# Ledger of designs, part 140: VH-VL binders against q9h9l3

Target 1, 176 residues: q9h9l3
Amino acid sequence: PRKMVAIDCEMVGTGPKGHVSSLARCSIVNYNGDVLYDEYILPPCHIVDYRTRWSGIRKQHMVNATPFKIARGQILKILTGKIVVGHAIHNDFKALQYFHPKSLTRDTSHIPPLNRKADCPENATMSLKHLTKKLLNRDIQVGKSGHSSVEDAQATMELYKLVEVEWEEHLARNPP
Short names: E, the ipSAE of ESMFold2; O, the ipSAE of OpenDDE; V2, 0.75 times the mean of E and O plus 0.25 times the DockQ between their complexes.

## First folded at step 7 (VH-VL)

Design w85 (framework fv_nivolumab; at its last look DockQ between E and O 0.83; V2 from the best seeds 0.00; counts 0 for: pae E 2.6 > 2)
Fold by ESMFold2, look of step 8:
Structure w85 (fold): chain C 176 residues (1-176), chain A 124 residues (1-124), chain B 107 residues (1-107)
Amino acid sequence: as target 1 above (176 residues)
Amino acid sequence: QVQLVESGGGVVQPGRSLRLDCKASGFTFSDYGMHWVRQAPGKGLEWVAVISYDGSNKYYADSVKGRFTISRDNSKNTLFLQMNSLRAEDTAVYYCAKEGYYQSSAFLRYFDYWGQGTLVTVSS
Amino acid sequence: EIVLTQSPATLSLSPGERATLSCRASQSVDSYLAWYQQKPGQAPRLLIYDASNRATGIPARFSGSGSGTDFTLTISSLEPEDFAVYYCQQYDNWPLTFGQGTKVEIK
């Protein structure tokens, strides 16, 4: 069977008035939650808004950050050929300027059986925070110092494991 | 500049149907979730429905569930609301609303841009 | 469903005065709280997102504060164009909900 990884990214604001979301951190974990990649990433354009409340990114993190083009190459080498799990994962791929095959993509924000397990509406896009609290009895993204992409990627993998058998069977019957 | 323009409002009888359109410009429409929000005359704001950036996921307020269908055509930068089995309490100005910037695992569903609205009146 | 209760229902104030608007949530919404201004016959306009961040183009006299269940919008010195209805909105959980509004009117 294919190897499976989970990814989570943190973005900062670039472009006019900081409205463009640009990659500033990426974390990748394996099936067991071990960290395969965790780097701060310097966007190719000027950072207007660090968005630290959510991103956890501060100016000091950018001093030795890996330039975007180099980091993207490293990340894509890890992702290629693997099943990639994420939460609202299209945002991560957009920030990476990358397309991953839909057949190898798993998005915990759009898995109806996962919502049902959490006693949440089947078609509501639930936050990682809410699903993690309901299904793993854990509080993530606590405080105002920002999210940890390592913590979030690990939580995402654990959530997927709760529905992995059912969802992989569903996808086999209903190829994306 | 971001623009959202609703159309398709009008006066209809209870039990009838109506479709609202919202034409978007000034941003990459297919990157954002889109919403409908309504406001009955003299009343507050009520969230109605959401559709994901690619149209694959939809969610509705209980007051419209089963009667309204949200959809989008990303090739035409257009959001739709199909409103069936209309009731008097559906009378409202209907606004098209755009989600804010995206952040990976944090859903930031405030509405940074709104259309000017289209009036739907359901009366006998 | 998360209920947002705004108070007061109406603020009658003069230009130059300070307005303080409250929004109370029935359960924690962390900082996922936005404020909107709506003038008669117009669409709502985003003022504040994430409890305290001013939206693009919003004057510095508007500020937001709070987290959890208790939130405040402050207008430090009212201008004539600020007499409007103000709504809070939570986006922590589905369904998305708005407060019932606070009308700021000229005394």
Scores: ipSAE 0.558, ipTM 0.849, lowest interface PAE 2.6, mean pLDDT 91
Fold by OpenDDE, look of step 8:
Structure w85 (fold): chain C 176 residues (1-176), chain A 124 residues (1-124), chain B 107 residues (1-107)
Amino acid sequence: as target 1 above (176 residues)
Amino acid sequence: QVQLVESGGGVVQPGRSLRLDCKASGFTFSDYGMHWVRQAPGKGLEWVAVISYDGSNKYYADSVKGRFTISRDNSKNTLFLQMNSLRAEDTAVYYCAKEGYYQSSAFLRYFDYWGQGTLVTVSS
Amino acid sequence: EIVLTQSPATLSLSPGERATLSCRASQSVDSYLAWYQQKPGQAPRLLIYDASNRATGIPARFSGSGSGTDFTLTISSLEPEDFAVYYCQQYDNWPLTFGQGTKVEIK
C-alpha cells in the first residue's frame, strides 16, 4: 500500500471583507504522527482577517512566513504519490490551489463508518473536535489561542486509522 | 453583493407537496454549504436542513426528516427544498441561508446572509 | 439537542441606554455562537459570530462575549433602529438550534 500522510491547513481572510480563505499555515504528518512539514505561509494578498480564534495565526507569524508559491512547491513535493488524509480536506486543497487525485484522498469528514463508530448520524458532517473527543477521548482545539494544525493533522490520522481497513476495502469495491 | 432570493411559497392543503427555490448571486455558490431555516408566524427560528457545498452531504431536522429533501444545482446557483406530506405545523416563512466561511477542520455554521423568505401556508 | 435559553424575554429601554442580553446553553458550545437581529417583516441579520466577532457592517456599539455556556450580547448605547428581536444560535453540534429570542422594545 502507498504511504499515507495527513494534512491540516490554517487559513486567514483576504480580499474584500476578508471572505477569501488564504493559506497561512500547513502541517503534514506521517502515518505515525511525525511532523514532516509545519510552516507559516505568507499569502500573496493583504491579510484582512487573521481569524486568530480559529487559525491561531497572528501578525507576528507572518514576519518570516514562507511565501505561498514556495510553500506550495514544498507541500506538493511531499503529497505527490501519497494517500492524503484530511478533515474536510477540500478546503485545504482549495487553499493550496492544488487538488490531489480523488482515488488517493481520504476525507475523515465523509466516512460514514467513522461517524457510526462515534454514535453520530452517518449523513451529518461532524467536526474534527467532536470525533476526536468521541473516538479518541482527547480534547483538541481547546482554549482561545486557535487551532494547532499539527495537533489537528495528528488527530485526523488517528481517526482514519480506526476505520482504515474497513474503508480501504470499501473503496476497493467502490472506486471513485 | 450577496443576494439570496426565495420563491415557490404559497397556500397548500395538508398532505400536498411544494418545492421552494433559492437563487444565489454575488458569491461562489459552489464553495458554500447552504441551509433552510423557517419561522412560524409570531414564533422563533427553526433550522430545517443543510446541504454541503457539492451536494454530497445532507442532514435534516427531525421534524422534517423523511418528508423534505434539500438539493442544489451549482451550475444554476440554485438551492431547492422539496416538501412532501405537508402538515399544518409546517406553516412558516422559509429562509435560505448561506453558511459562513470554512476552516479546514471546523465547520462554522453561522449564517452570514439570508434571503427575504417565502411564506408557506398549510391549511385545510 | 442543545437548548439555548435567552433572557430576559423582553427588555424595555430608552434610546441611549445600555442593553445586555443573555444566552445560556444547556451544554458547552465553546465559541460556536452567533447573534442575529430581526426586525418586523424582515429576515434575520447576522450581528456576531464566533461569540465575539462583529460581522461586516455592524456598528461598534454591538459586542459579544462569553464562551462555553454563558454568552452576552451588549449594545452600549441603543439607537432607535436597534429596537428589534435578537436571537442567539449555536453551531457546535447537530441539530443547529436558536434561542427563543429577546425583544428589545422602547420604554
Scores: ipSAE 0.509, ipTM 0.850, lowest interface PAE 1.3, mean pLDDT 94
Fold by ESMFold2-Fast, scan of step 7:
Structure w85 (fold): chain C 176 residues (1-176), chain A 124 residues (1-124), chain B 107 residues (1-107)
Amino acid sequence: as target 1 above (176 residues)
Amino acid sequence: QVQLVESGGGVVQPGRSLRLDCKASGFTFSDYGMHWVRQAPGKGLEWVAVISYDGSNKYYADSVKGRFTISRDNSKNTLFLQMNSLRAEDTAVYYCAKEGYYQSSAFLRYFDYWGQGTLVTVSS
Amino acid sequence: EIVLTQSPATLSLSPGERATLSCRASQSVDSYLAWYQQKPGQAPRLLIYDASNRATGIPARFSGSGSGTDFTLTISSLEPEDFAVYYCQQYDNWPLTFGQGTKVEIK
């Protein structure tokens, strides 16, 4: 069986008017929710907008942050060859400037059986917060100080585990 | 720099069809969910439909479900709304709108950019 | 669906005065609330997102506050160009919904 990890990234705004999303933190957890990686990451471009309300990132976190190229190398070594679970995970892969095979990617924002278990429309893109509340009876992303990428990665893995057997069988019959 | 331009509005009779186009420029269109929002003459704003960044997920307001179809062509930076079985109550200015960025496992579906709107009048 | 109720329906004020606009949600929307300004014949313009963040290019006189069910948009000192209709919008849950609008007009 392939090893499985869950990932969640935090981005800050770079480029004109802060409209480019650049990687500034990455958390990776294993199947049981244990942290494998959690680092603040320094973008190569000037940070225009810390997006602190959501990212939790402030100027002080950048002082000793791991440079992007080094962090990217570390993260890719963890992800390569594994099943990677995330929520709207294409955003994380884009921030990492990384292509992960679709056959090894699991996106909890695009799994119809998961929405069905939550009594949500199967084809609507639901937030991690709402799926976690509906299915795990747990509140995440609470407060105004920013979200925890560790908390989000852990919740994402737990959500996937609810549909893992059903969804892996579906993928075996319908390879991407 | 960011621009959304709607086209395709006009006067149509009840029961007929119309297609609206929205041409996007100045941002990476394929990274964002896109929405249609309408406003009846003298009334407030009503959300109509959404399509995900890759076109795989679509969702509609109950008032248009089964009659309207949202779609996109990322290679042409264009959003579409196919409007079938039009009713008088569909008369409105239709805006295409870009949602905010995805951040910290949250979908920020506020609309940072809007098109100028295109008027659809359904009248006999 | 989540219903947003804006009050008052109309504010009649003079330039230089403070405007306070309210938006009440029928259930908690956390901080997933935006405010828009719309002038006649124009598309809405984003003012505030995530309850309190000013959009790019929006003057400091505009501020947003609140969380849960009660939200406020404040214009500290009205300029002539601020007389418009203002809408709140929630994006916490489907379907996305807007308030009915508050018109800020010259006294």
Scores: ipSAE 0.691, ipTM 0.888, lowest interface PAE 1.7, mean pLDDT 92
ESMFold2 (binder alone), look of step 8: mean pLDDT 93; pTM 0.947

Design w86 (framework fv_nivolumab)
Fold by ESMFold2-Fast, scan of step 7:
Structure w86 (fold): chain C 176 residues (1-176), chain A 124 residues (1-124), chain B 107 residues (1-107)
Amino acid sequence: as target 1 above (176 residues)
Amino acid sequence: QVQLVESGGGVVQPGRSLRLDCKASGFTFSDYGMHWVRQAPGKGLEWVAVISYDGSNKWYADSVKGRFTISRDNSKNTLFLQMNSLRAEDTAVYYCAKEGYYQSSAYLRYFDYWGQGTLVTVSS
Amino acid sequence: EIVLTQSPATLSLSPGERATLSCRASQSVDSYLAWYQQKPGQAPRLLIYDASNRATGIPARFSGSGSGTDFTLTISSLEPEDFAVYYCQQYDNWPLTFGQGTKVEIK
């Protein structure tokens, strides 16, 4: 009966050479794919590289963006106590500067049965784009104007649902 | 100051084994995927193997599958390549390489930093 | 696997001239394409990532363009230190692959 949500974040480059990935957008959807949260987030540090090709973030989005400290509080309130699904979710948690219990974390980039269903290398980290195309027959992250974190979170939840029963059974037998 | 330093290269006979080490410094090693890329004398670059940030996922080029094993020790900031059943065509300079910045749902597997390389010569 | 074909194999130019290097992919790699410079006895050096973004410390004379299957690296005015071999690399799909290289040499 534990509630489940999916998350996807977008980062911009801050710090020396723009090499630090700082949170600049976060989207959270429920089990059915309905949006629970979707906000642009203002990093506390100067943005060196908007990474617009991937993030979809431009200077205009930062004008009324929610400050990091406030956004983090809102996001953590949604995630706490829930099963959180993501793709390469450790990156989202790093950007949020947040620890989520491994027992409540599901990473679709590290679920061998999911890769197996996609006829992909079982032990390789596959992209969300490729898994979604193979298993859901849907193209995501299309075009040159950046990715939609809402679209990515929705696709991630749908991918998890394909293996939910068998993976939850696996985790019950092999607790993380 | 990011540094990657390879060691363990040398001359070995065909069929033997060799282990390469890559010591990392100047970044949070446990946050990044790491790769091995090789280059035969006078030839181009060939991707060899990858290991995820936590060591749980690994993949290999077809030319080395079943013979090479990539591993890492995050507590020591060290990447390894165990090379078994070496062949003359494995003769190359081996570079360890760091993945680029991380982005949610997109893995950016370009190499922003490379080691200086270690030469492995497999001769009969 | 995705094959990257670079052209020309060798480009003979003088300092001050413009260099244009091509990389063509056998299937779309979107914008997951990087360019590296390599000098004899040295490790490759990242120049461009995500098709068009200059890496840190790379001079403005280097630029990348393209998407999908056709990519270009341009050096607007060659400096003596730019004579080297250049490689493109895709990271859209496994296995990761490199082009065969373009050698930029002094005329």
Scores: ipSAE 0.677, ipTM 0.893, lowest interface PAE 2.0, mean pLDDT 92

Design w87 (framework fv_nivolumab; at its last look DockQ between E and O 0.76; V2 from the best seeds 0.00; counts 0 for: pae E 3.5 > 2)
Fold by ESMFold2, look of step 8:
Structure w87 (fold): chain C 176 residues (1-176), chain A 124 residues (1-124), chain B 107 residues (1-107)
Amino acid sequence: as target 1 above (176 residues)
Amino acid sequence: QVQLVESGGGVVQPGRSLRLDCKASGFTFSDYGMHWVRQAPGKGLEWVAVISYDGSNKYYADSVKGRFTISRDNSKNTLFLQMNSLRAEDTAVYYCAKEGYYQSSAYLRYFDYWGQGTLVTVSS
Amino acid sequence: EIVLTQSPATLSLSPGERATLSCRASQSVDSYLAWYQQKPGQAPRLLIYDASDRATGIPARFSGSGSGTDFTLTISSLEPEDFAVYYCQQYDNWPLTFGQGTKVEIK
C-alpha cells in the first residue's frame, strides 16, 4: 500500500495589493502525525501582506527562511509517489507550482462521507476548523496569532482516517 | 480591476423560469467560490447559493433548494443561476458575489466584491 | 441557522457625529463577521471583515469591534457619503446570514 502524507501550507500576499498567494510555510506529517517537514519559506517575490492573523508569518520568520526553489525541491521529493491528503489542497499545490496526480490526492474539503459524519451538508465546502471540532472534538486555529500548519496537517490526516476505508473503496470504483 | 456584471433579469409570471448570468473579470475566476445573494425591494439581503471554485460543490438556501441551480463556466469566466418554478417571493435584485481570499484552510465567506445586480420581478 | 439582530433599526444623526451600530448573533460566530454599506440603487460594499479588519480602500473612520455574539461598527465622524444602510453578515456556519440592516440617515 502506498505511503500517505498530509500537507498544509501558509501563504502570504504578493503581487498587486497582495492579492496573489505565495508559499511562506509548509508542513508535512506522516500517517501517524509525525512531522516530516516544517519550514518557513522565502517567496521569490516581494511580500506585500504577511496575512499574519491567519498565516502566523512575520517578517522575522523570513530572515533565515529557505528560498522557495530549494524548499519546493525538498517538498516534492517527499510528495512524489505518495497519497497526499490536504484541505482545499488545490491551493497548496498552486502555491507549490505543482500538480500531484489526482489518483493520489485526497481533499478533505470535498469528501461527502466526511461531511455526512459531521452532520454537514454533503455539498457544502466545510472549513477544517468546523470538521475538526465536530468529528474530533478539538479546537484548532485558536487565537489571533495565526494558524499552525503542523496542527492543521495533523488534523487533516485524522479526519481522513475517519473515512479512509469508505473513500478508498469509492475511488477504486470511480477513478478520478 | 475586479468587475462582476449580472444580466438576464426581467419580469416573468409565476411558475416560469429565468437564467441569470454574471461575467467576471480582473481576478482569476477559477480560484474562488462564487455566490448569489438577493434583496427583495425595500428589504434586506438573503444568501441564495454557492458554487465551489471548480464547480464540483453546490449549496443552496432552503427557500430555493430544488428550484434553483447554480453553475459556472470557468473558460468563459461566467457564473449562472437557473431559476425554475419562480414565485412572487423570489422577486428581488440578484447580486453575484465573490468570496474573500482563501487563507490557510479557512474559507473566508465574506463578499469582497459584488456585481451591480439584476432585477427579477415575478408577478401575475 | 444563526440569526443576526441589528440595532437600532434607524439612526438619525448629523454630519460630524459619531455613529455606533450593533449586531448581535444568536450564537457565537467567533470573529467571522463582516459589515457592508449599501446606498440606494447600489450594490453592497464591504467595509469590515473578521470583525475588525478594514477592507481595502475603506477610510479609517470606520472601525469594527467585538467577538462571539456582540459586534459593533463605529463611524467616528460621519461624512455626507456615510448616510446609508449597514448590514452585518456572519460566515461562521451555513447558511450564511445577514442582519436586517441599520439605516443611518440625516437628522
Scores: ipSAE 0.432, ipTM 0.803, lowest interface PAE 3.5, mean pLDDT 91
Fold by ESMFold2-Fast, scan of step 7:
Structure w87 (fold): chain C 176 residues (1-176), chain A 124 residues (1-124), chain B 107 residues (1-107)
Amino acid sequence: as target 1 above (176 residues)
Amino acid sequence: QVQLVESGGGVVQPGRSLRLDCKASGFTFSDYGMHWVRQAPGKGLEWVAVISYDGSNKYYADSVKGRFTISRDNSKNTLFLQMNSLRAEDTAVYYCAKEGYYQSSAYLRYFDYWGQGTLVTVSS
Amino acid sequence: EIVLTQSPATLSLSPGERATLSCRASQSVDSYLAWYQQKPGQAPRLLIYDASDRATGIPARFSGSGSGTDFTLTISSLEPEDFAVYYCQQYDNWPLTFGQGTKVEIK
């Protein structure tokens, strides 16, 4: 029985015209949805675009934010050796500049049985918002003041739990 | 700078096949989903197909399902559209287009960059 | 599928005038809406994404507003190069869909 956590990150725009996505917040929850980590993170590069409508990040959140290198160390200690669940999780790992083993990674945007259960095309990449509404009858990411990475991580864990038994059996027969 | 260059368009007879290529440069191709969008002469824009960053997920407009296949080669920064069983109504300029960024568990599938387009004419 | 209805089909205006273009969705698309400009023989150009965010290099005279089902693109003072066809696009749900376009032409 491996321990399982869910992760969701918020990014801000750095680099030319703010087109590079840099980590600015990370939330991690346990199997029951309890928060294990939730910190604002200061990117090493100048922030050009806070992307506030989606990220919820504002300039004041950066004042006491944890520097990227320190936050990364804290986050990796939580993720190492665990099954990590996320939605389009490759983006979170990219922002963390981290490699997590595929055998311990679960991406709710790439689980055909989950889409099938939601009456969605099996191979289309569905948003977290749509899967959560279809399968949990819950509205997330409401409004224009930014999303909650805690809410997103919690929803992601709940979605995975709906297909956990059948998907773990599939992975045991078809190792990545 | 970001650039997308399509090739492979031309005149084909109904029922035949054609392959379109789109060469990408100026961004990390393997990080983004890619799309094909078409426009019939004198008409509006119609979304055709999408492929995920790693090629594992593909989805198609109902009008082309079962006939068109989208694929990519990340080692060559190239997107493909294999078009089979072509019909007169497939006549259009075909554009490859790059997705926006992923943000806050949301896929932002607006198209920040487009190719110049390649014309496909299906006629006898 | 989500249908986007643009109105009017054609706007006939003079340089210096304000242009207001409408896009209405058959169901809520939240803020997952983009606007594109297309000139004859050219690829579309992104103007606005996420309903109101201006794309890189787009002049301040272009602005987007709205959420849910009703969206507006405004050009505060038309320049000669702004006479073109404008399309809205939703990316809230599959399949991705575009409006039929609004042509902004010289009066």
Scores: ipSAE 0.687, ipTM 0.891, lowest interface PAE 2.0, mean pLDDT 92
Fold by OpenDDE, look of step 8:
Structure w87 (fold): chain C 176 residues (1-176), chain A 124 residues (1-124), chain B 107 residues (1-107)
Amino acid sequence: as target 1 above (176 residues)
Amino acid sequence: QVQLVESGGGVVQPGRSLRLDCKASGFTFSDYGMHWVRQAPGKGLEWVAVISYDGSNKYYADSVKGRFTISRDNSKNTLFLQMNSLRAEDTAVYYCAKEGYYQSSAYLRYFDYWGQGTLVTVSS
Amino acid sequence: EIVLTQSPATLSLSPGERATLSCRASQSVDSYLAWYQQKPGQAPRLLIYDASDRATGIPARFSGSGSGTDFTLTISSLEPEDFAVYYCQQYDNWPLTFGQGTKVEIK
C-alpha cells in the first residue's frame, strides 16, 4: 500500500479586509504521527489579519518564516505519490495552490462512516475538534492561543485510522 | 462590497411550494458555505439550512427537513431554497447569510453578511 | 440542541449609559459565540465573533467577553443608534442556534 501522510495548514488573512486565506503554517505527519514537516510560511502578500485565535500565528512567527514558493516546493515533494489525509483538506490545497489527485486524497470531513461512528449526521460537516472529542476522547484546539497544526494533523490521521479499512474498501468499489 | 439579495418571497396557501433565490456579489461565492436563516414576524432568528461551498454537503433544521431543499449555482453566484409543503409556521422573513472566514480544520459558522430578506407568508 | 438564554429580555437605558447583556448556553460552546444587532425593518448585523472579536467597522464601545457557557456583550456608552435588539448565536454544534434576543430601549 502507498505511504500515507496527514496535513494541516493554518491561514492568515490577506487582501481587502483580510478575506483571502493565505498559507502561514503547514504541518505534515506520517501514519504513526511523526512530524515530517512543520514550518511557518511567509505569504507573498501583506498580512491584514493574523487570525491568531484560530491560526495561532503571530507577527513574530513571520520574521523568519519560509517564503511561500520555497515552502510550497518542500511540501509538494513530501506529498507527491502519497495518500494525503486531511480535514476539509480542500482549504489546505487551495492555500497551497496545489491540488492532489482525488484518488489519493482522504478528507475526514467527508466520510459518512466516520460521522456515523461519532453519532453525528452523516451529511453534516463536523469540525475536527468535535470528531476528535467524540471518537478519541481527546480535546484539541483548546483555549484562545490558536490551533496547533501538528496536533490537528495527528488527530486527523488517528480519526482516519478508525475507518480506514471500511473506507478504503468503499473507495475501491466506488473510485472517484 | 459584499452584497446578498434575496428574491422570490410572496403569499402562498398551505401545502404549496415556493422557491427563494439569493444573488451574491462582492466575494468569491464558491469559497464559502451559505445559509438560510428565517425570522417569524415579531419573533427571533431561526437557522434553517446550510450548503457547503461546492454543494456537496447539506444540512437542515428539523423543522424543515424533508420539505425544504437548499442548493446553489456557483457559476451564477446564486443560492436557492426550494420550499415544499409549506405550513403557516413557515411564515417569516427569509435571509441568506454568508459564513465567516474558514480554517482548514474548522468551519466558523457565524454570519458576517446578510441579505435584506424576503417575506414568505403562508395563509389560507 | 444547544439552548442560548439571553437576559434581560428588555434593557431600558439612557444615552451615555453602560449596557451589559448576558447570553448563557445550556452547554459549553467554548468561544464559538457571535453577537448580532438588529434594528426594526433591517437585517441582523454582525458585531462580535469568537466571543470577543469585533467585526470590521464595529465601534470600540462594543465588546464581548466570556467562554464556555457564560457570555457578555457590553456597550460602554450607549449612542442613540445603539437602541435595537441584540442576539447571540452559537456555532459550536448543529443545529446552529440563536438566543431569544435582548431589546435595548431608550428610557
Scores: ipSAE 0.364, ipTM 0.805, lowest interface PAE 2.1, mean pLDDT 93
ESMFold2 (binder alone), look of step 8: mean pLDDT 93; pTM 0.951

Design w88 (framework fv_nivolumab)
Fold by ESMFold2-Fast, scan of step 7:
Structure w88 (fold): chain C 176 residues (1-176), chain A 124 residues (1-124), chain B 107 residues (1-107)
Amino acid sequence: as target 1 above (176 residues)
Amino acid sequence: QVQLVESGGGVVQPGRSLRLDCKASGFTFSDYGMHWVRQAPGKGLEWVAVISYDGSNKYYADSVKGRFTISRDNSKNTLFLQMNSLRAEDTAVYYCAKEGYYQSSAYLRHFDYWGQGTLVTVSS
Amino acid sequence: EIVLTQSPATLSLSPGERATLSCRASQSVDSYLAWYQQKPGQAPRLLIYDASNRATGIPARFSGSGSGTDFTLTISSLEPEDFAVYYCQQYDNWPLTFGQGTKVEIK
């Protein structure tokens, strides 16, 4: 059933030279693409680089942002016990400082059948933008004003649905 | 802070094998995809191979596919390139290169850090 | 495979002049293009990624522009240390490919 959600996080640069990726927004959608969570999140460290070109985060968004510790608690309550779909999702989990069981994790950047459907090398990791264009004929992450984590989470869920039956059968026979 | 150090280069005869190592430090090695890029003497850059952060995905340039094997040991922060059936045209400086950090569902496969390179000469 | 064509092959300029380097792709690479600088005996150094983003520590005189198939690297006023070979690289699709390079040399 529908105990499956998709997640996409936006990160900003903190730490020396802005090279540490810190959570600054998180969007979670359900199986049908409805938004369950979408909040700006204030990192505990000074933001050196907003990475606005990709994150869409600006200083104004931080004024009303939920502090990291509180947001993390809210997010983990939604994710715990559910199948979580993401693209390169290990980065999202790292930003959340969270371990999600591999058996309940689905990473659309590491599903060989999805690459095959996109006419891409089965063994290569493809970007969310490329797979979405190839398989859903939809352009996401357009322009230079930043990405929508809601749009990315919705696209990720739709991509997973294209291979869901095949991939769940594979995982049932070959548990991670 | 970030450092990549290649080793294992040398002079080898055609048809033989060589293994290159790349020791990483100053970043969480297990979070990033890693690449090998080569440059023949006096020529431009040629991408060779990639391995995903966890080692589950690997892809190769057509010129080396079936002869070269990329691998990694995340517990040792080390990237490897096993080169078999070496040819004269494989003569090059081999660079270990780190992917950029993942940003907002974008895989940025520009190379933000490179090793110093190790020379492989395949001759006589 | 996506072919990247750089022009000119060699650019002869004096310090203080503007350098404009071109990179053209055989098909759209969107904005997934990087620029590298390489000096003799050294590894390449990242200058620009995602077509227009300067890498950390790269001076403001370096700028990138373009999208799709046509890209430009501009050095607004050449410093002595900028005389080097410059490579573009696409990472939109596999295999990753580089241009053949543009050598910026002292006139």
Scores: ipSAE 0.648, ipTM 0.871, lowest interface PAE 2.2, mean pLDDT 91

